# Designs tried in a protein design chat: miniprotein binders against b1l550. Part 173

Target 1, 279 residues: b1l550
Amino acid sequence: MRLPEELLERARDIHSEAPSHRIKLDRVGSFGLKVPVEFKGFLLLAEADVWVSLPEGRRGVDLSRQVEAIYELSNPPKDPFSLCREAAISLLEKLNYADSSGVSIRFDAPLQDGESLKYYGVEISSIASDEIINKIRVEILGMTACPCTAELIRAYKSSEIAATHTQRSLGILEVSTKAEHPDPDKLASIIERAMSSPLRTYTKRPDEGGLVIRSLSNARLAEDVVREMIHLFLEEFGHLPEDTHILAAVRSMESVHMHDIYAERSFSLDEIRKEISSH
Key: E = the ipSAE of ESMFold2; O = the ipSAE of OpenDDE; V2 = 0.75 times the mean of E and O plus 0.25 times the DockQ between their complexes.

## First folded at step 13 (miniprotein)

Design oc3 (at its last look DockQ between E and O 0.88; V2 from the best seeds 0.00; counts 0 for: pae E 1.6 > 1.5)
Fold by ESMFold2, look of step 13:
Structure oc3 (fold): chain B 279 residues (1-279), chain A 89 residues (1-89)
Amino acid sequence: as target 1 above (279 residues)
Amino acid sequence: SEFTVEAEINGVRITITVEVDGKEIRITVEIEKDGRRIRFMYVITSPEKLEKILEEIERIIRMFGVDPELVKRLIEEARRLAEEILERL
C-alpha cells in the first residue's frame, strides 16, 4: 500500500542536509539496473549503472531521480548509444548540485553468422561534466593458430604439411573519445579480421575443415593480432579526435598450455600516428 | 567549409558549429545555462547519419527547459546550412 503523500510535508529532507563529515564523493548512484534497448532491430534487456558526483556539503543523492531519468529516456526503447549519452546529460541537468555524471550500459550484441546468430560483448559509458567523454569496449571471440608450431611441422617432413595448435582467443577493443561512440559492429569486425579465423555458431564437417585450414593459412602471433587490430582501427576510425584513447588486446586460451597468453597496447591517436610516421 | 548557428532561448545559450571537410562532418555543440557550460561533439563520415545526430542534439537541448519550437527552428537552420555545404561538394 502507498503511504500518504502528506507525510512529505512533515518529514525531513535527509538528502539535502549537510553531512557530519564534509567529504566530496566521486560516484554515487544506482548500479545493475535493467533497461530495454533497441539494437539493430533487436529488443534487448541491457544492464545499466548511473551515478553523479556529490559535493562535500550535500548529505545524499536523490537516487529515485537518477533511476527515473534513465527510465524516462528508455521508454520507448531506443539505441543504447543515444540512451547512454542522453542519460548522462540528463542526470547532470536534473541533479544540478553534481559536478559530473556518468552512465554505463552493458549488453550482448547479436551478430549475423551465416543463417544463424552469434554475439559479442559491449560495454559503453558516457561521463558528462563540462564536456562528454564516451567510451566503448567490445569483446569478441575468434580463433588463432600458432605460427611457431606450424613452421616446425612444415620443416619436419614437408613444406606441404601444415598443422599447428589452434585455440579460442578473446579480442578486445576499448575506445575513449570526445566524439560519439564508434559503431560496435565495426569494432567487432576489426577484431575478427585480425584473428586467424572467426568462430562460428555451428559448422558442418566440410565447413569445419575449411575453417581450420583458413586458420592455418593465416597463423598469427598474439602480438601480431594486436598490431593488425591497431592497423585496421586506424583505417576505419583515424578521423576521431587526436586525443582519442584506444586499448587493443588479445587473450589467447592456448590449447597446449595450462595458462593464457596476453598482449596489449594502449595509445592515443596522435601518439600512434607519430610512432608510425617515424618509421 | 564551416558555419555556426547561435541562439539564446529562455536564458540558455546554444552554439552549434558544423565543419565539413570532404566527407568528414564535425559537429560541436555548446550549451550554457546558469554559468555551467557543457560541450560535446560528433565526428561522422557518412552524411546519412546527420539527421539522426541532429535529432539527438534537439532532444539534448530540450532537456534544458527551453521552448521546443525555437529549438526545432535552430536545428532546422543547422540542417539547412549543413545540406547547403554538402551540395557544393
Scores: ipSAE 0.659, ipTM 0.889, lowest interface PAE 1.6, mean pLDDT 88
Fold by OpenDDE base, look of step 13:
Structure oc3 (fold): chain B 279 residues (1-279), chain A 89 residues (1-89)
Amino acid sequence: as target 1 above (279 residues)
Amino acid sequence: SEFTVEAEINGVRITITVEVDGKEIRITVEIEKDGRRIRFMYVITSPEKLEKILEEIERIIRMFGVDPELVKRLIEEARRLAEEILERL
């Protein structure tokens, strides 16, 4: 049932009223929207959050206008990174009482794995105010092999390739920059290359054996993985602004323990370059 | 080297700055309307990326109610500047 338009004209605009308490809110919006995006030739249904700041003198945000802003830009479906940036700016333009806006978009990114597909998790955001900050978080699973156990086994039984425990590890790269969002496939590749081996969706017996041997031959601590991620990141993305902030992390689901091993480093490009150059 | 394209259209001031940083081009866009300023930046590493980013900038500027033909001219001027720089890198 649609209410008669005449009734809408008589209704008070509750959102524009003064609030009972004059307090600014940092984020008011709609969370858990579903928006179509185009990514690498795939049409994906992404989850989106949209928000703006609310000044102390306004009771509520025009939520319908926020939802319209992102859906107008989502038809036809487009690249999620451009959608995120454009939507954040559109929110500020359409909701002129807001001094800040934000958009977050989450999806699983398809990644080619031979004749099959694997995936990695992506969360992108754009925060707009006087300037725009773009954030991307990439999460991908890989495999690590423990060098400590390998050394113990090597000492016990002389072998060129020592057996060791292997586990699934989650690698995380989070980048916040004033530039556009870094390429997520490149970020995923950095994570995979930093681990002992990638995971495969489909393996034939020879391929599986080769994958395990590769892992054993490239045994890495969680700490090694994070350091390698940082090193590879600097090689690929050293061109980003110096104030670009990075979180590099790994969560290793250790196969010999009931708990996970976690390692991380948070840094700016300026900070890490100074650290490395001091050695 | 820094090059700037500026336009003021219907109370919207648009500044596009093209800067060379080593082997890369940085494009900074600043839009001023009704006393508000929005600044955003791109790092261009290839001609293909340049075109994609210029298309995005065009769409963004159009959201501020700027005439599409005027925006097109502004973008074309920015393109020419960026291409001239890319050819020299």
Scores: ipSAE 0.762, ipTM 0.916, lowest interface PAE 0.7, mean pLDDT 91
ESMFold2 (binder alone), look of step 13: mean pLDDT 77; pTM 0.732

Design oc4 (at its last look DockQ between E and O 0.97; V2 from the best seeds 0.76)
Fold by OpenDDE base, look of step 13:
Structure oc4 (fold): chain B 279 residues (1-279), chain A 89 residues (1-89)
Amino acid sequence: as target 1 above (279 residues)
Amino acid sequence: SEFTVEAEINGVRITITVEVDGKEIRITVEIEKDGRRIRFMYVITSPEKLEKILEEIERIIRMFGLSPEEIKRLIEEARRLAEEILERL
């Protein structure tokens, strides 16, 4: 049932009223929207959050305009990065009482793995105010092999390739920059290359054996993985602005323990360059 | 080297700055309207990326109510500047 338009004209605009308490809100919006995006030739249904700030003198946000802003830009479907940036700007323009806006888009990104597909998790965000900050978080699973156990086994049983426990590990790169969002496939590749080996969706017996041997031959601590991620990131993305902030992390689902091993480093490009150059 | 394209149309001021940082081009766009400023930046590493970014900038500027013809002139000037720089890298 649609209410008569005449009734809408008589209704008070509750959102424009003064609030009972004059308090600014940082984020008010719609969370868990579903928006189509085009990514690497795939049409994906992404989850999206949209928000703006609310000044102390306004009771509520015009939520319909927020939803319209992102859906107008989502038809036809486009890449999620441009959608995110454009939507953040559109929100500020359409909601002129807001001093800041934000968009977050989440999806699983397809990654080719021979004749099959694997995936990595992506969350992209754009926060607009007097400037735009773009954030991307990439999460991908890999495999690590423990060098400590390998050394113990090598000492016990002299072998060129020592057996060791292996586990699934989640690598995380989060980048916040004033530039456009870094390439998520490159970020995923950095994470995979920093681990003992990548995971494969489909393996034949020779391929599986080779994958395990590669892992054993490239045994890494969680700490080694994070350091390698940072090193590879600097090689690939050293061109980003110096104030670009990075979180590099790994969560290793250790196969010999009931708990996970976690390691991280948060840094700016300027900070980490100074640290490395001091050695 | 820094090059700037500026236009003021219908109370909207647009500034597109193209600068060289090492082997890369940075494009910074600043839009001023009704006392508000929005600034955003791109790092251009290839001609293909340049075109994609210019298309995005065009779409963004359109949100501020500028005519397609006015925007095209700005974008074309920015393109020319960026291409001239890319050819020198």
Scores: ipSAE 0.718, ipTM 0.901, lowest interface PAE 0.7, mean pLDDT 91
Fold by ESMFold2, look of step 13:
Structure oc4 (fold): chain B 279 residues (1-279), chain A 89 residues (1-89)
Amino acid sequence: as target 1 above (279 residues)
Amino acid sequence: SEFTVEAEINGVRITITVEVDGKEIRITVEIEKDGRRIRFMYVITSPEKLEKILEEIERIIRMFGLSPEEIKRLIEEARRLAEEILERL
């Protein structure tokens, strides 16, 4: 049942009232929205969260306006990065009582894998206030091979090819910057190149053998995977603003252990340059 | 190495700054309306990325109620500045 529209003129404007407890809220919004996005010719179903800050003197947020704002920008479906940045600014313009707004968009990004596709995780956000901060997190699985066990087995058998345990490892790059979001494919490529070998959707047995041999010849400590990710990141994205913040991490699901191995480094571009230049 | 384009109409002030930062061009947009200022930035190296960025900037500026003619002139002026710099690089 639809209620008469004339009631809008008679009803209290609840959201514009003062609350009984005058406390500012940092994020008030609509979470888990389904939005279609266009990425590299694919139509994908993404999940989005939208929010604004709420000053201590305002009781509620115009939630229908914030949902409407992202809906009108998402039709027709478009690039999720533009959608994210534009929606954050739109929210701040449309809800003028807020001093900040935010949008996050999550999707699985397709990546060519021979004659097939594989996917990696992407989460982006844009937070608008007097400045816009854009953040992207990319997560992609690869293969790592342990160099310590490989060296032990090499010494035991004096073999040109050392056997060792191999496992899936999750590589993570997270970038927070005042510039537009970095290309997620480049971030994913950096992570895969830092690993011992990429993972494939499927392989035939001869190709599978080659993949394993490659991983053994590129055995790397989790610590060195993170260091390589940082090196490659700086080559590709060293031009970003100096206060750009990066987190590089690897979580290795060690096949011979009951637990995972984790390595991480966070830094700003100016910080890491100072560190490197002192050597 | 820094150029600015400005417009102010009906209480909305827009500033587009194009500058060289090493090997890259930095485009900074500031929009001020009703006492609120919003600033955002892009970093580009190629003409093809420039067109997508200018289209996004135009869509954002439209949110603040400027006329299509004012937006078009502002964006075209910013494009000319950015293209001049890109040709030198």
Scores: ipSAE 0.667, ipTM 0.881, lowest interface PAE 1.5, mean pLDDT 87
ESMFold2 (binder alone), look of step 13: mean pLDDT 76; pTM 0.710

Design oc5 (at its last look DockQ between E and O 0.91; V2 from the best seeds 0.76)
Fold by OpenDDE base, look of step 13:
Structure oc5 (fold): chain B 279 residues (1-279), chain A 89 residues (1-89)
Amino acid sequence: as target 1 above (279 residues)
Amino acid sequence: SEFTVEAEINGVRITITVEVDGKEIRITVEIEKDGRRIRIMYVITSPEKLEKILEEIERIIRMFGADPEEVKRLIEEARRLAEEILERL
């Protein structure tokens, strides 16, 4: 049932009214929208959040305009990075009472794995105000092999390739920058290269054996993985602005423990360069 | 070296700065309308990336109500400057 348009003219604009309490809100918006995006030749359905700030003198946000802003830009489907940036800016322009806006887009990114596909998790965000800050979070699973157990077994059995426990580990890179979003495939590659071995969706028996042997031959602590991620990140993305902020983290789902091992480092490019140069 | 292209289109003031940082080009877009300012930065590492970014900048500027033909001219000027720099890297 559509209400007669004539009734809309008589209705108070509740959103434009003064609130009972004059308090600014940082984020007001619609969360859990579904938007189509084009990514590496795939058409994906992503989850999106859109928001703006609300000044102290306004009761509510024009939520319909927020939703309209992102969907207008989503047809035809485009890359999620440009969509995120453009939508954040569009929100700020369309909702002139807001001093800031934001968009977040989440999806599973396809990654080629031989004749099959694997994936990694992506969350991209753009926050617009006087400047735009772009954030990307990439999460991908890999495999780690424990060097401590390997050393114990090596000492016990005198084997060149010591058996050790292996586990899945979740690697995380989160980057916040004033530049455009870093390439998520490159971020995923950094994470995988920092681990003992990547995971494979499909392996034949010889390939599986080789993958495990590689892992055993490249045993790494969670701490080693994080340090390697940072090192590889600096090599690939050292061109980003010095105020770019990075979180590098690993959650290792340890196979010999009931709990996970977690390691992280948060840093700016300026800070970490100074740290490394001091050695 | 830094190059700046400026225009005012339909009350929208646009400043596009192209800066060389080592082997990369930084493009900074500043848009000012009705007392609001927004700054957007891009890092260009290839000609293909340059084109995509220029297309995005064009779309962004148009969202502020700037005349599309005038925006197109501004983008072409920025493109020319950026390409001249990329050829020298």
Scores: ipSAE 0.736, ipTM 0.907, lowest interface PAE 0.7, mean pLDDT 91
Fold by ESMFold2, look of step 13:
Structure oc5 (fold): chain B 279 residues (1-279), chain A 89 residues (1-89)
Amino acid sequence: as target 1 above (279 residues)
Amino acid sequence: SEFTVEAEINGVRITITVEVDGKEIRITVEIEKDGRRIRIMYVITSPEKLEKILEEIERIIRMFGADPEEVKRLIEEARRLAEEILERL
């Protein structure tokens, strides 16, 4: 049953009333929306969250306008980064009582891996107020090889061929900037290059052997991976605004331990440049 | 090297500033309507991305209710000036 539309003329506008308790809310919105996006020629089903701030003098948010705004922009499906930024601005324009808005979009990004695909995690967000702050988080698995065990085995065996334990490690880069979102493929590439070796969807024996040998030849501590990610990030994205904030991290699922190792560093571009220049 | 394009279209005030320094292109857009002001920044290192960014800016300005034909003209002027700077290296 559809209610008569003329009721809008007579009904109280509950959302625009003052609340009984005048308390500002930071985020009021719709979470877990399914949104189609187009990324590098792939049609992907993403999850999105949308929200706005709510001033202490307004009782409610017009939630249907929030959902309508993002779906209008997502039809037809388009680039998730443009969608994220445009939706955040659209929310702020459409819901003019808010002093800020936000959009998050999450998807698994395809990456070419020989004749097949592999995937890495991407979450982007845009928060609009008197400026736009864009954030991207990329997570991708790689392989690390322990240099300490490799050296011990070399010394004991005095062998031409090194050996050590290897494990999957999850690399993380998170970037918050007032510039547009960095390319997630470049962030994923930085993470993979910082590790001992990338992971593949599958390999044949000759390729698998080469992958393992490369990993042993490129043994890295989790700490070294984080440092290398920072170095490579600065080479690729040093042009971003000086107040751009980065988190670089690795979680290593160490094969010889019952627990994981974790290393991280947070920094702004201006902070890290001063640190590097001081040595 | 730098230029600024300003316009007021249907009560929407728009300022587009383009700065070129070596291979870095910085685009700042300020939009003001009904007392609200928002600043948007793009920092690119390859000129081929300029067209997509200008198209995004055009869509954003239209969200505020500015006349589409006047917005298109503003964006074309910004594109022309940016291309002149890039041609001079």
Scores: ipSAE 0.693, ipTM 0.900, lowest interface PAE 1.3, mean pLDDT 88
ESMFold2 (binder alone), look of step 13: mean pLDDT 81; pTM 0.775

Design oc6 (at its last fold request DockQ between E and O 0.96; V2 from the best seeds 0.81)
Fold by ESMFold2, look of step 13:
Structure oc6 (fold): chain B 279 residues (1-279), chain A 89 residues (1-89)
Amino acid sequence: as target 1 above (279 residues)
Amino acid sequence: SEFTVEAEINGVRITITVEVDGKEIRITVEIEKDGRRIRFMYVITSPEKLEKYLEEIERIIRMFGADPEEVKRLIEEARRLAEEILERL
């Protein structure tokens, strides 16, 4: 049943009232929206969150304007990064009582993997106030091979056999910057190149052998993977604003243990440059 | 090494600054309407990225109610300046 439109003139506007407790809220919005996006020719159904700040003197948020902001921009489906940035600004323009707005968009990004596809995780956000801060998090699985065990096996009977335990490792790069979101494929590539070997959707025996040989010849500690991620990131994205913040991390699902190992480093571009230039 | 394009369109004040930062071009946009000001930026590494982000900037400015034809002219002026700089890099 649709109620008569005439009631709008008679009913109190609950949202614009002052609340009984005058407390500012940092994030009020709609979470878990399904939004179509276009990424590298793929039409994907992404999950999005939208929010604004709510001042202490306003009781409620105009939810229809929030949802309108992102859905208007998503038809026809478009690049999720442009959508994220544009929607954050649209929220701030449409909801003039808010001091800040935010949009997050999450999707699995397809990657070509030989004659098949694989994927990696992407989460982006844009937070708008007097300025816009754009954040991207990329997660992709790779393979690591333990150099410590490899050395022990080499030393056993002076063996020439290179063997060690290998495991899946989740690489993570998270970038927060005033510039536009970095290209997620470049971030994923940095993570994969820092690993001992990429993971494949499938392999036949000759290809499987090559993958194992690559991992053994490229054995890396989780710590070394993080360091290599940072090195490669600086080569690719050293041009970003100096206050850009990065988190580089690896979670390794160690095949010989009941637990994972984890290594991470966070830094700003200006901080890491000073650290490197001092050596 | 810094060029500024400015306009006021239907009560929306827009400033687009194009500057060189090393081998890269930085485009900073400031939009002001009804006492609210917002700034955002792009770091441009190629002509294709320049075109993509200028189109995004045009869409954003129009969200504030600025006349589409006047916004288009403003973006064309910014494009000309940025392309001249990018050509020299």
Scores: ipSAE 0.749, ipTM 0.916, lowest interface PAE 1.2, mean pLDDT 89
Fold by ESMFold2-Fast, scan of step 15:
Structure oc6 (fold): chain B 279 residues (1-279), chain A 89 residues (1-89)
Amino acid sequence: as target 1 above (279 residues)
Amino acid sequence: SEFTVEAEINGVRITITVEVDGKEIRITVEIEKDGRRIRFMYVITSPEKLEKYLEEIERIIRMFGADPEEVKRLIEEARRLAEEILERL
């Protein structure tokens, strides 16, 4: 259904009017948009949020221009990282009253796992103003094994491979940078390599036994995993700008407790290098 | 070493700076139009990434209404400079 265009002459331009209260808003936009993206050969359904800042003198945002910006850039489907950066810039170009714009895109990323696939969580954003800040958060499950109980059981049994409790642990790497988004597969790989063992979507008894033995032979505290993630991150991504900010974290769902264990460290590349070089 | 390519196309002022940072190439893009300035950058670690991000830069500049043919010429000059640097690494 379409109304006559001459109604536009008589209708007020609500969005450009002064608001009842002269208050700036930080984020006004369209949230929960479904967009197709192309990720490493896969066509995926992602969820996107788009927003702009709204000055104190303007009543509303042209939401149709926001939706138009991301839809134009998502057809045909493209790399979600390029989509994120390009859409944030496009919003500033299309909405000249805004001081800043932002785009967030989230999806589950497929990762080859033997003959099957497993999935890890990816959330990215780009916030544009006089500069662009790109952020990525990767979450993937792995396995950890307790070295404290392993040592106690080894003392008791004099075994080469000690029994200990194992549990799922969620590894988290979040990077905020002026450079392009880091490759999420490399972030996921860093997390998995820092764990006692990766998890699998599908395993048969011999493979399951192997993962358990691997985990037991590589027992690690949540604190060990965080430190190893930081070490591996610096080896892979030390080339990023010195003001790049990183969060490395592990949440271990302890099989012998009613509660989880959590360890984290936030740092800039400049900060961590000075810390390491002073020791 | 640092190289800069500058152009003004249909009222859009573009500055592309290509510089060496350790083993990597850093490309910084500044776009100025109608009193608004936006700056963004890429760290290039391979020829494949160079091509990918030059294509993205081209698309971004074109969104501002700059003539496609003149933008293409600007990107080719930036590519030439970046490729010369990559060959020396």
Scores: ipSAE 0.783, ipTM 0.927, lowest interface PAE 0.9, mean pLDDT 86
Fold by OpenDDE base, look of step 13:
Structure oc6 (fold): chain B 279 residues (1-279), chain A 89 residues (1-89)
Amino acid sequence: as target 1 above (279 residues)
Amino acid sequence: SEFTVEAEINGVRITITVEVDGKEIRITVEIEKDGRRIRFMYVITSPEKLEKYLEEIERIIRMFGADPEEVKRLIEEARRLAEEILERL
């Protein structure tokens, strides 16, 4: 049942009223929206959050207008990065009482793996104020082989390729920049290349054996993985602004322990370049 | 080297700055309307990216109520400038 328009005209605009407590809010919006996006020829249903700041003198945000802003831009479906940036700006323009806006979009990105697909997790965001900051978080699983156990086994059996424990490891790259969102496939590739080996969705027996041998031949600590991720990131994305902030991390689901091993480094491009150049 | 294209369209002031940084071009867009300013930036590493981001910039500027035909002219000016720079790199 739709209320008569005449009744709507008589209703107070509750959102525009003064609040009982004059306090600014940093983020007010709708979380868990579903929006279609186009990514590498796939039509995906992404999860989206949209928000704006609320000044101290306004009781509420026009939530309907926020939802309209992102859905107007989502038809037809477009790449999620453009959608994120455009929606953040649109929110700020449409909600003139806000001094900041933000959009977050989450989805699983398809990645070709031979004749099959694998995936990585993506969360992108854009925060708009006087400037726009774009953030991307990529998470992808790989495999690590422990060099410490390999060395112990090598010492025991004198094998060229020593057996060692292997485990899944989650690699994480989070980038915050004033530039556009970095290419997520490149970020995923950096993570995979930093590990002992990638994971495969589909393996034939020879391929599986080769994957394990590769891992054993490229044994890496969690610390090695993070350092390699940073190194590879600098090679691929050294063109980003110097104030670009990066989090490189790995969570290794260690197969010989009941707990995970975690390693991370947070840095700006300027900071890490100075660190590396000092050696 | 830095080059700037500027226009005021329907009360929207737009500044597009094209900066050469090594082998890359940075495009910075500033939009001013009703006392508010928004700045955003792209790093152009290929002609394909240039076209993609110019199209995005065009859409963004139009969201502020700028006349579409005048915005197109501004974008074409920025494109020409950026292409001339890319050809020299």
Scores: ipSAE 0.815, ipTM 0.935, lowest interface PAE 0.6, mean pLDDT 92
ESMFold2 (binder alone), look of step 13: mean pLDDT 81; pTM 0.784
ESMFold2, fold request of step 14: ipSAE 0.699, 0.727, 0.697; ipTM 0.904, 0.912, 0.906
ESMFold2 (binder alone), fold request of step 14: mean pLDDT 82, 82, 82; pTM 0.799, 0.803, 0.800
OpenDDE base, fold request of step 14: ipSAE 0.800, 0.802, 0.805; ipTM 0.932, 0.933, 0.934

